VH-VL binders against Cell division protein ZapD (zapD). Designs and how they scored, part 4

Target 1, 262 residues: Cell division protein ZapD (zapD), of Nitrosomonas europaea (q82wr3)
Amino acid sequence: MLYSSNAILLTVICYELPLSERIRMLLRLEDLFDKIDFFSARDTSFEHHAVLVALFEILDVTSRSDLKSDLLQELDKQRTMLEGLRSNPEVSEKALDHILQDIRAAFRGLLDIPGRIGGHLRDDEWLMSVKQRMSIPGAACEFDLPAYHYWLNLAPEIRREDLKDWITPFTPIRSGINIVLNMLRNSGKNCCYTAVQGLFQQAGSEHQAHLLRLHISSEFPCVPEISANKYALNIRFVPWRSDHKTEVYEEDIPFELTFCSL
Key: E = the ipSAE of ESMFold2; O = the ipSAE of OpenDDE; V2 = 0.75 times the mean of E and O plus 0.25 times the DockQ between their complexes.

## First folded at step 1 (VH-VL)

Design o5 (framework fv_mosunetuzumab)
Fold by ESMFold2-Fast, scan of step 1:
Structure o5 (fold): chain C 262 residues (1-262), chain A 127 residues (1-127), chain B 112 residues (1-112)
Amino acid sequence: as target 1 above (262 residues)
Amino acid sequence: EVQLVQSGAEVKKPGASVKVSCKASGYTFTSYYIHWVRQAPGQGLEWIGWINPNSGDTKYNEKFKGRATLTADTSTSTAYLELSSLRSEDTAVYYCARDRTYYYDSSGYTVEYFQHWGQGTLVTVSS
Amino acid sequence: DIVMTQSPDSLAVSLGERATINCKSSQSVLYSSDNKNYLAWYQQKPGQPPKLLIYWASTRESGVPDRFSGSGSGTDFTLTISSLQAEDVAVYYCQQYYSTWTFGQGTKVEIK
């Protein structure tokens, strides 16, 4: 975030584009866990309802994946790489020990999860019935779900104890995702570019990136539309409030781009 | 135009190995995954595995782990399926297939269905 | 493993008649996070490889005639040929790509 005392408040906005379904899923899960942490600490029924919506989304997002095995494999790979850095005098031994400790804790916790991710929620017949009804628009009203309505009218402290029981088994998953995404985001080299008249194109050499990160000043009232594969990158900056998809923001726009890989 | 051209028919005895090739042309070979699918006579289609020609990464159907090996040679734009310890039930037409052209964007649209197929290679396993 | 079941095993329809093929998955292939059905349809003529017709349950592949259409969501899907032509004689397969790749057993379409 950047501020200027002689202008409107300016920020640097980061846009992330995952270049694989694996990373896309991890980013979605990160967002859902962030919402769970935020709303579970609050005390209204609406906020605790938002926690259950996010928990149910996690079940949907993970239904196709071998997320536990993927995280275990990635964490072990990162542990091996980091252990190899112990001989490097440019690397802080204290910082290295901290991350290795976090990796070991997350790895251990993942190994302790029996069966599929979210199995404790999938085995809860009442929660699964609530989830099914909530998939119908407007179906969380009192007359649709009287038992759920009862739960929403319990004291916030009682609801938080239930939420804690439902959330806590995901802790190793959340930790593993945070570790992997933090390493991914820190892996790349930041480069400066200019989109000429709102357009930027790059083609040719193959890249190994799993995540693109784009930084642009909020002084430019536009949004990047990014399309990328292994050989081509197309960025079109469009006015943030546009009536037509073909409209382009016709100014030269400086931005920063990082190609990140695990 | 995109083309996948496979090697010719093979006749093998039980216990032998077979190696089928799939030569790609008309596109950048390393930009798309190559899948292998087989079809036994009068039966449906069965997925064997995929290879990412760029990285060499592979994924196998559990049924074929330990018997199937997928490789790719980027210098010749050719993918290979090697199947070992052949049994009579391995008699089938083996196809290579390429996934669709894709771009990652905010919608998350990527494609995993099989747009282009090779002509198939008949492998017969008999005594 | 997701099991794909097609019905009928075969059907005979007259030229110009509507042909309807059904496909059922053992579990939902609708991914709620992107609201897409991970289902494709293929046409296979004798001696030829399968040819992609439909993907994402209802999107027609480029070059496929508009008489072919796909519909359905979740576990129940349909391929419709609005007016059968002689060149449409083939075996049709549905495929899920939600969790690995599995195919239906096929439906043979013939003129009679």
Scores: ipSAE 0.000, ipTM 0.442, lowest interface PAE 11.2, mean pLDDT 84

Design o7 (framework fv_mosunetuzumab)
Fold by ESMFold2-Fast, scan of step 1:
Structure o7 (fold): chain C 262 residues (1-262), chain A 121 residues (1-121), chain B 112 residues (1-112)
Amino acid sequence: as target 1 above (262 residues)
Amino acid sequence: EVQLVQSGAEVKKPGASVKVSCKASGYTFTSYDIHWVRQAPGQGLEWIGWMNPNSGNTKYNEKFKGRATLTADTSTSTAYLELSSLRSEDTAVYYCARGEWDYEDSYFDYWGQGTLVTVSS
Amino acid sequence: DIVMTQSPDSLAVSLGERATINCKSSQSVLYSSNNKNYLAWYQQKPGQPPKLLIYWASTRESGVPDRFSGSGSGTDFTLTISSLQAEDVAVYYCQQYFSTPTFGQGTKVEIK
């Protein structure tokens, strides 16, 4: 549905629920890298500021994780699985080889990273001082960070060169995350269901899932509230702006559900 | 500094075998694949095959299957090409080259200096 | 196998002038899933091994002068030397790596 004063196109919305901290971290990093890619290609000081904010958030997200080891282990596992498909005559050898080449390139790139992820940024005293100041609400005004204000007033091309230097060392990390998440998202069988009067329950949902994906048409102005336990999966669709905790969207709602695992 | 240093020129009789070496330095030998490419005097470049020194896997150009053997010694960071049943048309400069892209489908960022193999009566 | 054909076989260019070398593949070397062209260019001087100039059709190898540029997509590719220098006298080869590697026959660039 199109509205003249609020131009929202009718679409299918995907809701992803990570079922482990590992996958939650990878989804957060994917979002941050997507933002970096979008804003670094633009030319305003505000957009390049958004890139630095995202880069600093990556440092925070990865500060207490062994992401490099986790990605290496997962990529090696996926490579082994895919190598097994070489004996299948129905599988395109060229397509399989390209996927394996992407995996091996990311694996080798990860091995080539010396030391800690983001170490090149953490070794930059100026960037770390900017990061520390930005962590204080409202404290990143021009008079608080004069050197940063100078950088924001440099030509966009000069700022982009600096951004490329700061972003490029994350390329193997970004590649590894994209490969792992793509494999995860494509791992499950997509099934169609209907929530009767906004409610859905499925017994025996003890899947070894790492990610749950739900697709619903934007024509339904509601959001899924999902809970899963040993015995059941419960989904409750609530109006996206609900005034009451017990309010449900009282219509039959078709949706798709996929349990994804690595 | 990445370097690939090859063995010296060889002169062989038809029907003999030749073994060319390629010693790598300046990088982790097992992290990159080694390819072999030859060039007949005054002619273009022809790909022979590749080897993954970490796995030992090899792939060969159809023209060289059964005659070329690619091996590596990880302890000395040295790759080898052995070509058997030599013919006069095998007279060429043989190059080793480092693959930038994994597997046989690759471009080559560093090359050895070349080894001239002459096959004559 | 993919056959690579270069044109011209040889060309003579005056110092400081533009040199253009064409390379045609018998089938597309553009991979639709990643939008990359699996095409590289090499420079070979007499008595020396080939030297990588360009990969992914248009990406310049580190240390290669800005006067070298690659362009094209799919089956038709071009290597351009914007202002020929004396040290650029060489044979230039295109190479595809979409499948088993194959090279063009080479283009000899000489001073006019």
Scores: ipSAE 0.000, ipTM 0.386, lowest interface PAE 17.6, mean pLDDT 84

Design o8 (framework fv_mosunetuzumab)
Fold by ESMFold2-Fast, scan of step 1:
Structure o8 (fold): chain C 262 residues (1-262), chain A 124 residues (1-124), chain B 112 residues (1-112)
Amino acid sequence: as target 1 above (262 residues)
Amino acid sequence: EVQLVQSGAEVKKPGASVKVSCKASGYTFTGYYIHWVRQAPGQGLEWIGWINPDSGGTKYNEKFKGRATLTADTSTSTAYLELSSLRSEDTAVYYCARDSPEYWLGSSYGMDVWGQGTLVTVSS
Amino acid sequence: DIVMTQSPDSLAVSLGERATINCKSSQSLLYSSNNKNYLAWYQQKPGQPPKLLIYWASTRESGVPDRFSGSGSGTDFTLTISSLQAEDVAVYYCQQYYSTLTFGQGTKVEIK
């Protein structure tokens, strides 16, 4: 096909602002696991290299946190709250049962992790040597990592077998994160607002939110700059191609806003 | 060694009740849900409900609510299906089947072990 | 209730040839939290209880020959027998476990 199409796809773009370090970490881990799922199913050495990069980043992110304890506590809290909904005739018993089963599975799987998250990778001498070498600026050529270069040249099916072994032990972590973030995202009411001449301010209210979600049509060529504190929310829409960082997108912009909490 | 053994064939009159048993052996009875499924002559499979032997909790297909009762006796590792107000349409082979839990997903993925079936005939 | 519809109702295939059975659900069986399709396939021979062949749409049960494979996602699923053997003559059922349990009406596989 010739590149003569001028097709325009208008969509709604969602921007998520974590209002706590805990939620910021969970969103980062979700992104890394999404990339792992996407690239591990593909065939090229470049894509499988991306999986290893993401796995190593997960090790770094999880080494600085009590993620297992945090997820266990949150899942138990959510299970207790959801069990209270069994007597509510407005709540789908089928959906409730499915989420409770998923929560119980994730909780049991987390309990069964011996020691640190990612211990199976941390105990792999070869993988740890690859990780260390890749962390050195400019030291990632084939002569610096000959065994890794060999691995990248193996058939995709063989690489996927190894990737599966490295990825599968994270399943309870992945499930726990997915459950918590899905519950968080569905916790708030969506409200419609208009930013007058690119600016929106909401003051005089205390929010106990953990995540702020903003939806805006892609027809507006701007991005939200959001600042929130205990007393005020400030949103400033700026042109996505701005040569000056204080430039405001000078149109009235309709958008949707949701404050999410666990 | 894992087995589900069901009680023998029953012949009942319309309006009567029938109680079918399913004895489990070779595994931890309280660790697995038990499903009940029926199959009328020449027809497909129809799910009746499940019981969690550990809690006694049950779930029923709406079609059988009020007529089917699922129970379990953990001391004998036996599950029971009682069906009341029998009609000619209830003539079928009744199966019990063990749910197959998937540990990391927390949900069953299918019924991996089945009883031999119990023929219940309701004659007018 | 989720309605499961199989096609065809009956299928005649020569020994060694491919048999394909389709299963359609009235709503998606894909659960977003775990990215799994809540669908299983069973084989039933005359006078016997059903036997689990495939779960999670594409995972083969232990002891099931590799000629059996499952595929599909969401609302459309397929069971394939790559090289039909005499012992494969049976009725095949799809089953959803997304919301309670419902079975398809069954597909009878016979040798041509």
Scores: ipSAE 0.000, ipTM 0.378, lowest interface PAE 20.0, mean pLDDT 83

Design p1 (framework fv_spartalizumab; at its last look DockQ between E and O 0.01; V2 from the best seeds 0.00; counts 0 for: pae E 9.3 > 2, placed apart)
Fold by ESMFold2-Fast, scan of step 1:
Structure p1 (fold): chain C 262 residues (1-262), chain A 122 residues (1-122), chain B 113 residues (1-113)
Amino acid sequence: as target 1 above (262 residues)
Amino acid sequence: EVQLVQSGAEVKKPGESLRISCKGSGYSFTSYWMHWVRQATGQGLEWMGNIYPGDSDTNFDEKFKNRVTITADKSTSTAYMELSSLRSEDTAVYYCARVDEFLSGYYGMDVWGQGTTVTVSS
Amino acid sequence: EIVLTQSPATLSLSPGERATLSCKSSQSVLYSSNNKNYLTWYQQKPGQAPRLLIYWASTRESGVPSRFSGSGSGTDFTFTISSLEAEDAATYYCQQYYSTPYTFGQGTKVEIK
């Protein structure tokens, strides 16, 4: 045991396992946008460099997919489903109208994007030269990028104005991803289970889940190793720090499990 | 049923201002664009502008710039079109129409008001 | 602005005949990212508001009879009534919603002999 147990804040930790490549991509983009929001609000050159690294990763992720069309289709599908719920007396009309307006705004914003996602960055010759250089291992040196080094030495508020110009055109993409992922995360029912001596198995019919969510108290110093296919789910809780890959955390562990689908 | 009901016919003198209302019912008023289109007697259709009531975003044809104002009142589900400095050439039937730009349908002006006849004469 | 040119100005046909109307755009109304043409067709009878018949150049509005169809892409569009009925006597307008200002063609009047 390397750490005192009384130094750990007791919280509920959520572990998410995407069961499709599409959802995996959306989760990766969500993480990148979260990092951009966090670091762009801060003051150091290192933090603003992290923003550009994340922006360049978004360009790489989106270059291999038609994300705009995918989000437009998903938002339209969700809008159609939600409009169908208007006749259901158990559904709040106010809440329904609110989410429909959010979907419409995101859809409109996506449709208004000319050309490809990130085109404003791809058309910036200076940024593309920085991106190309940063992609070369061992070559990201201040002496190789004097103009970028100059930018990093500008006042933080000046750098933030540039970052805002580079980030703002992604707002409809970020909004679309947030709506889709929020609907996905709220699509399933939380069910409570116990892993007996660190092990949980569930077998049965095919599940049409796109995302699996697991909630566990941080009081249990272990992490779930999840193996899943459409017919079976196996969860092994292992000590969070262990030199032995196959060790099981040998206690009964209560947790929540949710199967989410769009 | 989805319905758009416009205010009644108007007779105006040159230089006066016009205000036409269009009340939506049977649908989510804030989720559809509201367009204004006019048609002079025996002539074609002319787009004037639109508004998205959910956020009051507006677009209009530059030929009406500084004469046309389009607004929407969410609480009454009513859109308004005001046209100032009226000329005899503004004599026309004025229509409101809704648009849904989503992939699942109604990408044109699928529901129209009955029209408001406006006569501008001395 | 995008200019839409319709032809012919007037088309006089007997019931049962095929009506073919043309609409040409001064620039492409095809959006490459979704491969859709931002073009609609409306029917207007005397004294009435226009009625939407076709959107996305070729998609029929709900409740519109199957005899009405649209085709074309980019700058050249066709509206067809496969077997004309007496109630189809009207002026037909194409309209683009690719960019503001939204514009209409000048109309094609279809008359029944």
Scores: ipSAE 0.012, ipTM 0.481, lowest interface PAE 8.7, mean pLDDT 85
Fold by ESMFold2, look of step 2:
Structure p1 (fold): chain C 262 residues (1-262), chain A 122 residues (1-122), chain B 113 residues (1-113)
Amino acid sequence: as target 1 above (262 residues)
Amino acid sequence: EVQLVQSGAEVKKPGESLRISCKGSGYSFTSYWMHWVRQATGQGLEWMGNIYPGDSDTNFDEKFKNRVTITADKSTSTAYMELSSLRSEDTAVYYCARVDEFLSGYYGMDVWGQGTTVTVSS
Amino acid sequence: EIVLTQSPATLSLSPGERATLSCKSSQSVLYSSNNKNYLTWYQQKPGQAPRLLIYWASTRESGVPSRFSGSGSGTDFTFTISSLEAEDAATYYCQQYYSTPYTFGQGTKVEIK
């Protein structure tokens, strides 16, 4: 069927809400690494500047001294749980061996990281001087950082070789994050619901869930605001652009919801 | 109960090849390293090499690298060590032992086979 | 290759005495990523396979009596039996699990008088 002349191309939008600080950090890192991949493949100095911004943000996010230990512990927990599935005749041995091999490779790669995560960048005096100047609004201009300006004017291929050297040491961390988040995202059942007049409430405990995933059609110009207490999950759908602080999008809205846990 | 059972004692002549089996039971065979260690009479322990049966990742002491082959058969939960071009100095008890690489297990050889006595004599 | 040197070669003591064994590594076996020393201690009685006692230099394996302990870091390690029992007569080996080849010390034979 043909929609009105103001109809937009319909897509399904996924919203993810982390329910623990550990998962929040992993999602932030996943997003930063995705941006790095995208922009590093581009050619402009603006896009390669964005790669450096993302790399420096990774340094800030990973400043916690226990991230490597947290990932190692989570990978070991997932290995132990998956090994328990070997007795289940409904589980493919080939698929199980594949994920277990990936877990072992990520675990070994994390153990092989010398020192702190991102030490190769933190020990680069030039990069750290650029990072320092970037924290000051407008301070990364040509006249403030002539050597950086020179680097930005090199051929994209030359810059990309430097970027590769700066990005590649993060591979074990990225592998570990991808395994954990993939396991998490595949851990729950996707259920269909309808928010009545933009409101949805479900009784139950979210305490053991680590991630909520919500899918909604872009035909509904609203976004979910999600909150929970120990007794209920509350979702309020608000107009995507509102002149009012908190108004409800007053329409019945079908959506899909998944509770994910490890 | 976790067990490693090795093949029986062997008598060999110099120049022959040796193949020892080590069958694991009571645990996930593909999730532990299998190590090979030998001990000549009245001597200390000597590490030879290992394999991770899950992906066939293999390491050797360089002095054995061209003479030793380590394999694993996942369907029978059995690891094999082959040593070629035997010499009288290869007379020893040969052990298999497992190692858990992950934090939930031990970072040492926590289970050993009973040992296989090999005599190389002219 | 990392060489482990144990001392003394032989230790002859009476029941109830304290035994102290040394293991010195030619290179550090402290892995900076997790701050663990990849050094293990084994007990081997005549005619038997070795038995794991201590891993990560100081962590006692399950079922190992509390009289056995390990300490040290980097290159210098000690193994202590606080009060010897007759059943402790054995040869004790250290091993590094830091890098291949995963070498053993030459052993310390503990004899009970």
Scores: ipSAE 0.011, ipTM 0.578, lowest interface PAE 9.3, mean pLDDT 86
Fold by OpenDDE, look of step 2:
Parts: C-alpha cells; sequence; structure tokens
Structure p1 (fold): chain C 262 residues (1-262), chain A 122 residues (1-122), chain B 113 residues (1-113)
C-alpha cells in the first residue's frame, strides 16, 4: 500500500471581516464576480447556470444600494490622495500614472452607465422570467422553464456569447470595486500576534478600520470568531469539528492581523 | 541616476557555492522587487527568483528552490543571490533587475545590472 | 508553469521593413479582474543586458521609440517594429508575469541585412 504521503500542503487562510455595510457589500460583489469568472470559463450547463445565479444575485445586491454613487465618491477620494503622492520619492510615477488611469477609466465607465446598475438585464423579459423562477427552490427545472432548458442545451460557445453580453456591462462596476478593495487591502500594516489559549484581545481606540484581515496557518484546526467594536477587538479561535466541544481552541495560535482603512 | 551594479566575474568548480551581489542606487531600494535572471551562452533568459527588500518576501523557480538563496540588505541597498552545489550547467551570465511595484501592481524589469559572468569548470 | 513560444526563431529583414514577432502562451495571461495582459517584451543586443520595451502587452516603456509596439490578448501576442533601423538588430524576448515562475520565451533574433 503505497501510502501516498499526501503532504498536507500547509496553506495560509485569509479571513476578512468588513466593519461597515459598505465594505461588506463590496466584498460580496467581489465574490460574485469571482464566481462568474470561474464558471463562465467552463463549458457545462451547470456551470453556466451558476453564472446566471451569480448575476441575479448581483442585481439583488445592487438594487438596494447606491453603489454607483458610492464608488464614484470613493474613486474620486482615492484619486485625490494618489495625486498627492506624486511628490513622494518612494513612489513610482509610472505606477501612480497607471493607477490613476485605471481610476479614470472606471470613473468614466461608471458615469456612462445609463440608469440603474444592471438595467440591461432588468430590461430582458426572458431573463427576468428565469430569475423569478429561480427564486423558488427547485423551480428551475425543465418543466418549469422550457425555454431556459433549451438555452442550457445549446452549444457552450453560444451560451458563452450570451453570458459575455450579460456580464460586459458590469465591467466599470467590477473595476471600481477592485480598485477600492485593492486600496483598502494595501492600506494597512501587517502585524504578527499570538492568541494565548485561543484568545486575543486588543483595545479598540486605535481601530478606525474598515476591514480586518487575519492570516492563519491551516495547520491549526480552528476558526476565528471576531468581534470588533469601538472599544475592543476580540478574537476567539474555535476548534474545527473537534469531538471535544470545547468553546475555545486551547493552544497558542500565531496569526497575522491587518487593520485596513480607506 | 538609477543603476544596478553587480559584483565581478566568478570562476568556480563543481560542487562549490556562488554568491553574487547587486547594489542599487538612485532609487528607493525597499520599494522595488529585485529579480535574478540568468543566461547561458547563446541561450535564452531564465528567471530564477525575486525578493522584495522591504519585507524580504521571496519567490523562486522550483528548479532552483533547493539551491538558491536570495537576500537583501537594506542598509547597503544590496541584494544577494547564492547558488549552491554548482554544476557545469550553471555557467552563465547572471543579471539582477528591478521591477516596479506599487499597490500590488507589477511592471516590467526596467533597470538591469551589467551582468556577472560565472564559469563552472572542473 | 506557463510556457511562452516565440516565432520565428530568426527574422532577417532590410532597413525600413516591418518586423512582426509572435509570442504564444500555454495559458491565458489576461487577468479578468483588471482586463490587463501580464506580458512584457525585451530587447537584448549582443553583450548587453536586456532592455524593457513593452509591458502590459501594449504599453511602451518611457524612452522607447514609437516604431516599437505590442498587441494581442489572452494567449496570442504580437510585437511589431514598424520600420526597422540598423540599431534594431537584437534578440527579442517575451515574458509573462501572470504567475510564478515568471517565464521567458525562447527569443526571436532579428537580423538586419
Amino acid sequence: as target 1 above (262 residues)
Amino acid sequence: EVQLVQSGAEVKKPGESLRISCKGSGYSFTSYWMHWVRQATGQGLEWMGNIYPGDSDTNFDEKFKNRVTITADKSTSTAYMELSSLRSEDTAVYYCARVDEFLSGYYGMDVWGQGTTVTVSS
Amino acid sequence: EIVLTQSPATLSLSPGERATLSCKSSQSVLYSSNNKNYLTWYQQKPGQAPRLLIYWASTRESGVPSRFSGSGSGTDFTFTISSLEAEDAATYYCQQYYSTPYTFGQGTKVEIK
């Protein structure tokens, strides 16, 4: 029995905790776009169905927010900040120019969006009919949506063309989100800490952060539970599916923590 | 003026170790990635690895992972590449090159060292 | 690793002619999130270190003459010299920085007749 020494590749897991609804929304949208990228690159009807599910979720998330305005404001703020860095000898002018160009492009793209985000999908009666049925668990079957079933049986290339048409108008939104989140994630200093017997506490007076990032080695079978408020940051590490339902992982756990702000 | 200056030519025997230095000047040493690339005579370019002097983050080609060490000294703005267990196939010109980075944006290798000729012969 | 294949191996042309070089990648180097191609072009003359000409597949480095250009997306890229000069005799390399290791193509040697 060749014990394939499955060298458990120790990986570092990153946990991100949004500290505002605004950032939470951006992270959710990022995740949805990532899913779209992943599934759209594949060929099966199940994967393309997943793309539509993600698109419909994007519609729902964006319908309740003024995402366009928020992104425009934040991009403008970031532009101003970056322009101020031109005098900094430690910052490459080339890099600054590229980032500023990306911001300008995203900004312009956002302005060019007519009406509400996702309007092109909302105006498609067929897609909206599909969306409506998908809101009901299990209601996207062949007998419920014959036309959708037909579409799912088309060649992958044809489906991919349709998906491209539906996804492309979101490019400025995605770009804006990526720029903002990139700025956010790169704003903080990474520090190393140790949770003693699975607990970590820090006074909150210094935490005007919008996002917390934790990096933990997968060698520790535990999950962080994070509670943050204006007064304190509390991190409790909970054992992952241990037979002994201990409330806290009773070992010292090294981890990295970054406070990110815009 | 921005420049990278490498150490002089090396003649080594098989099994020995090599250490090449690359000194940066005219720019913020800790704000750019330093890459190492080699080129055998009449052959193409081969990427070996890189280091970010700001935090000493390193990446390597798996081909060299067990033999190569890349370090950086912030105080002297100097990067080092050490290659152990030298072989005749390691005979090449070795280059250091900086890569611009800001906010996780990578760009091309815009400044190169003059190269260090390394000969490994019995 | 991503393998880059350049063609032709050698290109011999006269001054004033257009040079077209190809670089094909085994995998896409287009990042969907920012819609940028993580590809560079370098020029190397005999006895010299490589020189950066193009990054992000189509952006010219500062100081690079306008006769040099890059195009393409995904897996297929083209480097063009619109009008060859004698000084353009060199080997040209494409490189990807989409994922480690940052691999180079095998190079195209441009000779001026």
Scores: ipSAE 0.246, ipTM 0.701, lowest interface PAE 1.8, mean pLDDT 91
ESMFold2 (binder alone), look of step 2: mean pLDDT 91; pTM 0.935

Design p2 (framework fv_spartalizumab)
Fold by ESMFold2-Fast, scan of step 1:
Formats: C-alpha cells, sequence, structure tokens
Structure p2 (fold): chain C 262 residues (1-262), chain A 126 residues (1-126), chain B 113 residues (1-113)
C-alpha cells in the first residue's frame, strides 16, 4: 500500500512581516478576498456564510481609511515609474506592457467606483441587519435570523447569483490590491543567510522597507520570530510545536530574506 | 537581441566533472533568475536548479543536491553550472533558460521561461 | 513536489483537425491573491530548445499563432490547437512555476498523418 500525500511534501514557506499599517491593511484585505474567491465558488450554505462574514470584515477594515484614493495614488506612481523603464533597451518590453495593462485596467475600474468602498452593501438594509446581528456572539442561530436562514436554504445557484451581485463591485479593489502587493513583494533583493543555532541578528538599518519576507524550507520544524526596528533586525527560530515559547531551535538554519518597499 | 549562448558540446568519462557556461545578452542580467534544465535523449524536461544572479542565491531539485553547483558572474553576464561525479545517466542536452524576476516585475520563483539557450550536448561514456 | 501528468502520450492527427492536450496537477497552481495560474505550455521540435507558447495558463506569448490556446484553472489544464498544421508536429510540455522544485509534465507528442 503506497500513497502520495501532501503531509510529507517538502516546500518553501514564506513568512511576511508588514512594517507599516498601510501594508498590514492590504495584507488583511488580500486574505479576505482570497477567502471570498475560494468559498463563493463552492456550494454549501456554510461556505456561502463564510463569504458574507469575509465581506462584512472588508467593510470594517476599509472603514478606517480611504482605500480607493490610496490605491489610485499608488497605481499611478507605479505606472509612472514603469513607463520610465521603456527607455531602457535591456528591460523586457513584453513584461512591462503586461504590468502596465493590468495597472491601467485596475485604475480605470477604481475610478468607476462611486462613493465609498462597499457602499452597495451598506445601502442594502437587509444585509446590514444581518451584519449587525452577526456581530453579536452566539446571536446568529437560525431562530435569531429567520430571513437569513431562509436564504441559506435556497438552491446554491440562487445564492451564488446574490453573492456575485455583492462581490462584483469589489473587483477593481481586489485587482488594485493584488497589483500593489505584487509590486511590493517583488521590489526587493533576495539575500541568503544562515541563522547560527537558530539566531540571526543584523545591525544597522538605513532602509525604508514596508515589508519583510522570509523564505525557509519546511524541512526545518521551526518558525521565525521576527523583530525589526531602526537599529536592528532580530530573528529567532523556535520549534513550531513546543511547550516553551522562549526556547530556540538549536541548529544552523539557511533562509532567504527580502526587504520590500514601494 | 535577447539571447542566451551556451558553451559547446562535452564528452566526459564517468566520475569526471562537467562545467557549462551560459552568457546572457540584450537584457539586464541581474533582473531574471537563470535556470538549468536537462533532457536525456528521447525523454522529457527535468529542472535542475536556478540562481538569482544579483545575490547568488540558488535552489536545486533534491536529486541533484550535493552534485550540482550553479554560479553567476555579473561582470560578464554569464551563469555556470557544474555537475560532479558524472554517470552514464547524466548523458543529456543541458539548457539554460531565464525566468522569473527576483526584483519587482513578477511574484514567482520561476516565471515562464521565455528565453532558452541553444543547449549543450553532454555525453558520458567509458 | 508538484507532479504534472499529461495525456495522451501521443496524438496522431491529420492537418486541419483539432488537437486537445491535457495537463493535471497534483495540487493547485492557482495563486489566489492575483487569481493567476502559474502554468505554462512549451513546444519542442526535434533538435531544438523548447519554445514558450502559453503562460498564466491561457495567455498567448507574443508571435504565437491564434490557433494555439490554453484553458483551465487550479489542477486541470487543457492546451488546444484548433486546426493542426504540418509545422505543429512536436512534443508539448506543461510546466508549473508555482513552487520549487519547478516541474514539467512528461510531454504529449503530436504527430501529423
Amino acid sequence: as target 1 above (262 residues)
Amino acid sequence: EVQLVQSGAEVKKPGESLRISCKGSGYTFTSYYMHWVRQATGQGLEWMGNINPSGGSTNFDEKFKNRVTITADKSTSTAYMELSSLRSEDTAVYYCARGGSPEYLFDSSGYAFDIWGQGTTVTVSS
Amino acid sequence: EIVLTQSPATLSLSPGERATLSCKSSQSVLYSSNNKNYLTWYQQKPGQAPRLLIYWASTRESGVPSRFSGSGSGTDFTFTISSLEAEDAATYYCQQYYSTPLTFGQGTKVEIK
């Protein structure tokens, strides 16, 4: 009896530490949109409930900033920088054109959004009543929300039609976030290091990084604890399943580190 | 314009070492990963490893780890692949290919291989 | 390691016929944050280096004829040649660049009768 299983697959694991609140927000939104994409394509009531939970969280996350304005500014900044590369004969014209086309499409879509992000959901009285009740722990049972319970019992095709109407207006936002985060993630140089006996320290910090990315092989059963400030970067690799949070994984661990900025 | 030019064919005996060069031209050498792929006669393509020419970081398929070394010389825009302890099973055509940006254009360890070297034929026989 | 399985091993068709090639991945190569599939298709003729035809599962490389197309998402991918020409006789490979080690399918050989 032989089986192939992902449980024994060795992979490279990426850990990301946002160094600014702006990037932290974009990463949170990326995660929420990823969940929406995954669950909206499925057909159970539990999975469609997960979509609404994520949509309501997007409304809460975006309430604290003008995300549309921030994305428009960043996309225009990136477009200007990339257009400057057209004069460089050694830069791939194909790759540059693809990214510029993506930026143009996202920028156009963002401009077409009237008013505040998520306004179409906030103007839906029924959805806002569901959101309000779901914010109360334990108050979203079938007897607490009979109309929502009815919706969950509709055929999956009918629920997906409603989900499409609720999700589609976010498409330019999702696209803009994906472009900005992709540009950020690819903005830095990968450098190889070794944490001696699970410890790595780098002194001096004359960089304006917005995101740290760390890549490590899953063959090492440990996780990085990263602390960064203007003076030093400290990384402690600790066993991923341990009773003692202060213990270090005492082996030399090769890893890659990238400092990313927009 | 954009080209990868590899060194010429090699004939080796078992136990010897192989070193192949791949020179890039017409693009910024440090902006793309350089990959090495081999193909035995009548067989499929097999990825061996890659290098980020800017930082020198490398990745390898486990079956070649401990036998393969990949290096890059930024001043000459040339990548090198060395394979030690050669066996008859290493008889193949070896390709270099560019793919993926370690900078800000693509979020991938290996974007599509849009430019390939012409290939270096390696024969290992007693 | 992501395993790519191509089928059929060989297709023997006449000029003008449609060729449909399959590539199945052992795990998803869809990157959810950009909604792109990290899957490419290459054409290789005897004695030549592979040629990129399709990237992002369905985007045609510049200069590649419109008769070549790709489709699919996640784990199931299809490469189609809508109307075969004699020059299309080659082995076609799918490749994933979602994670290392990068892997190729075993190839589908397209032969013209």
Scores: ipSAE 0.000, ipTM 0.373, lowest interface PAE 18.3, mean pLDDT 83

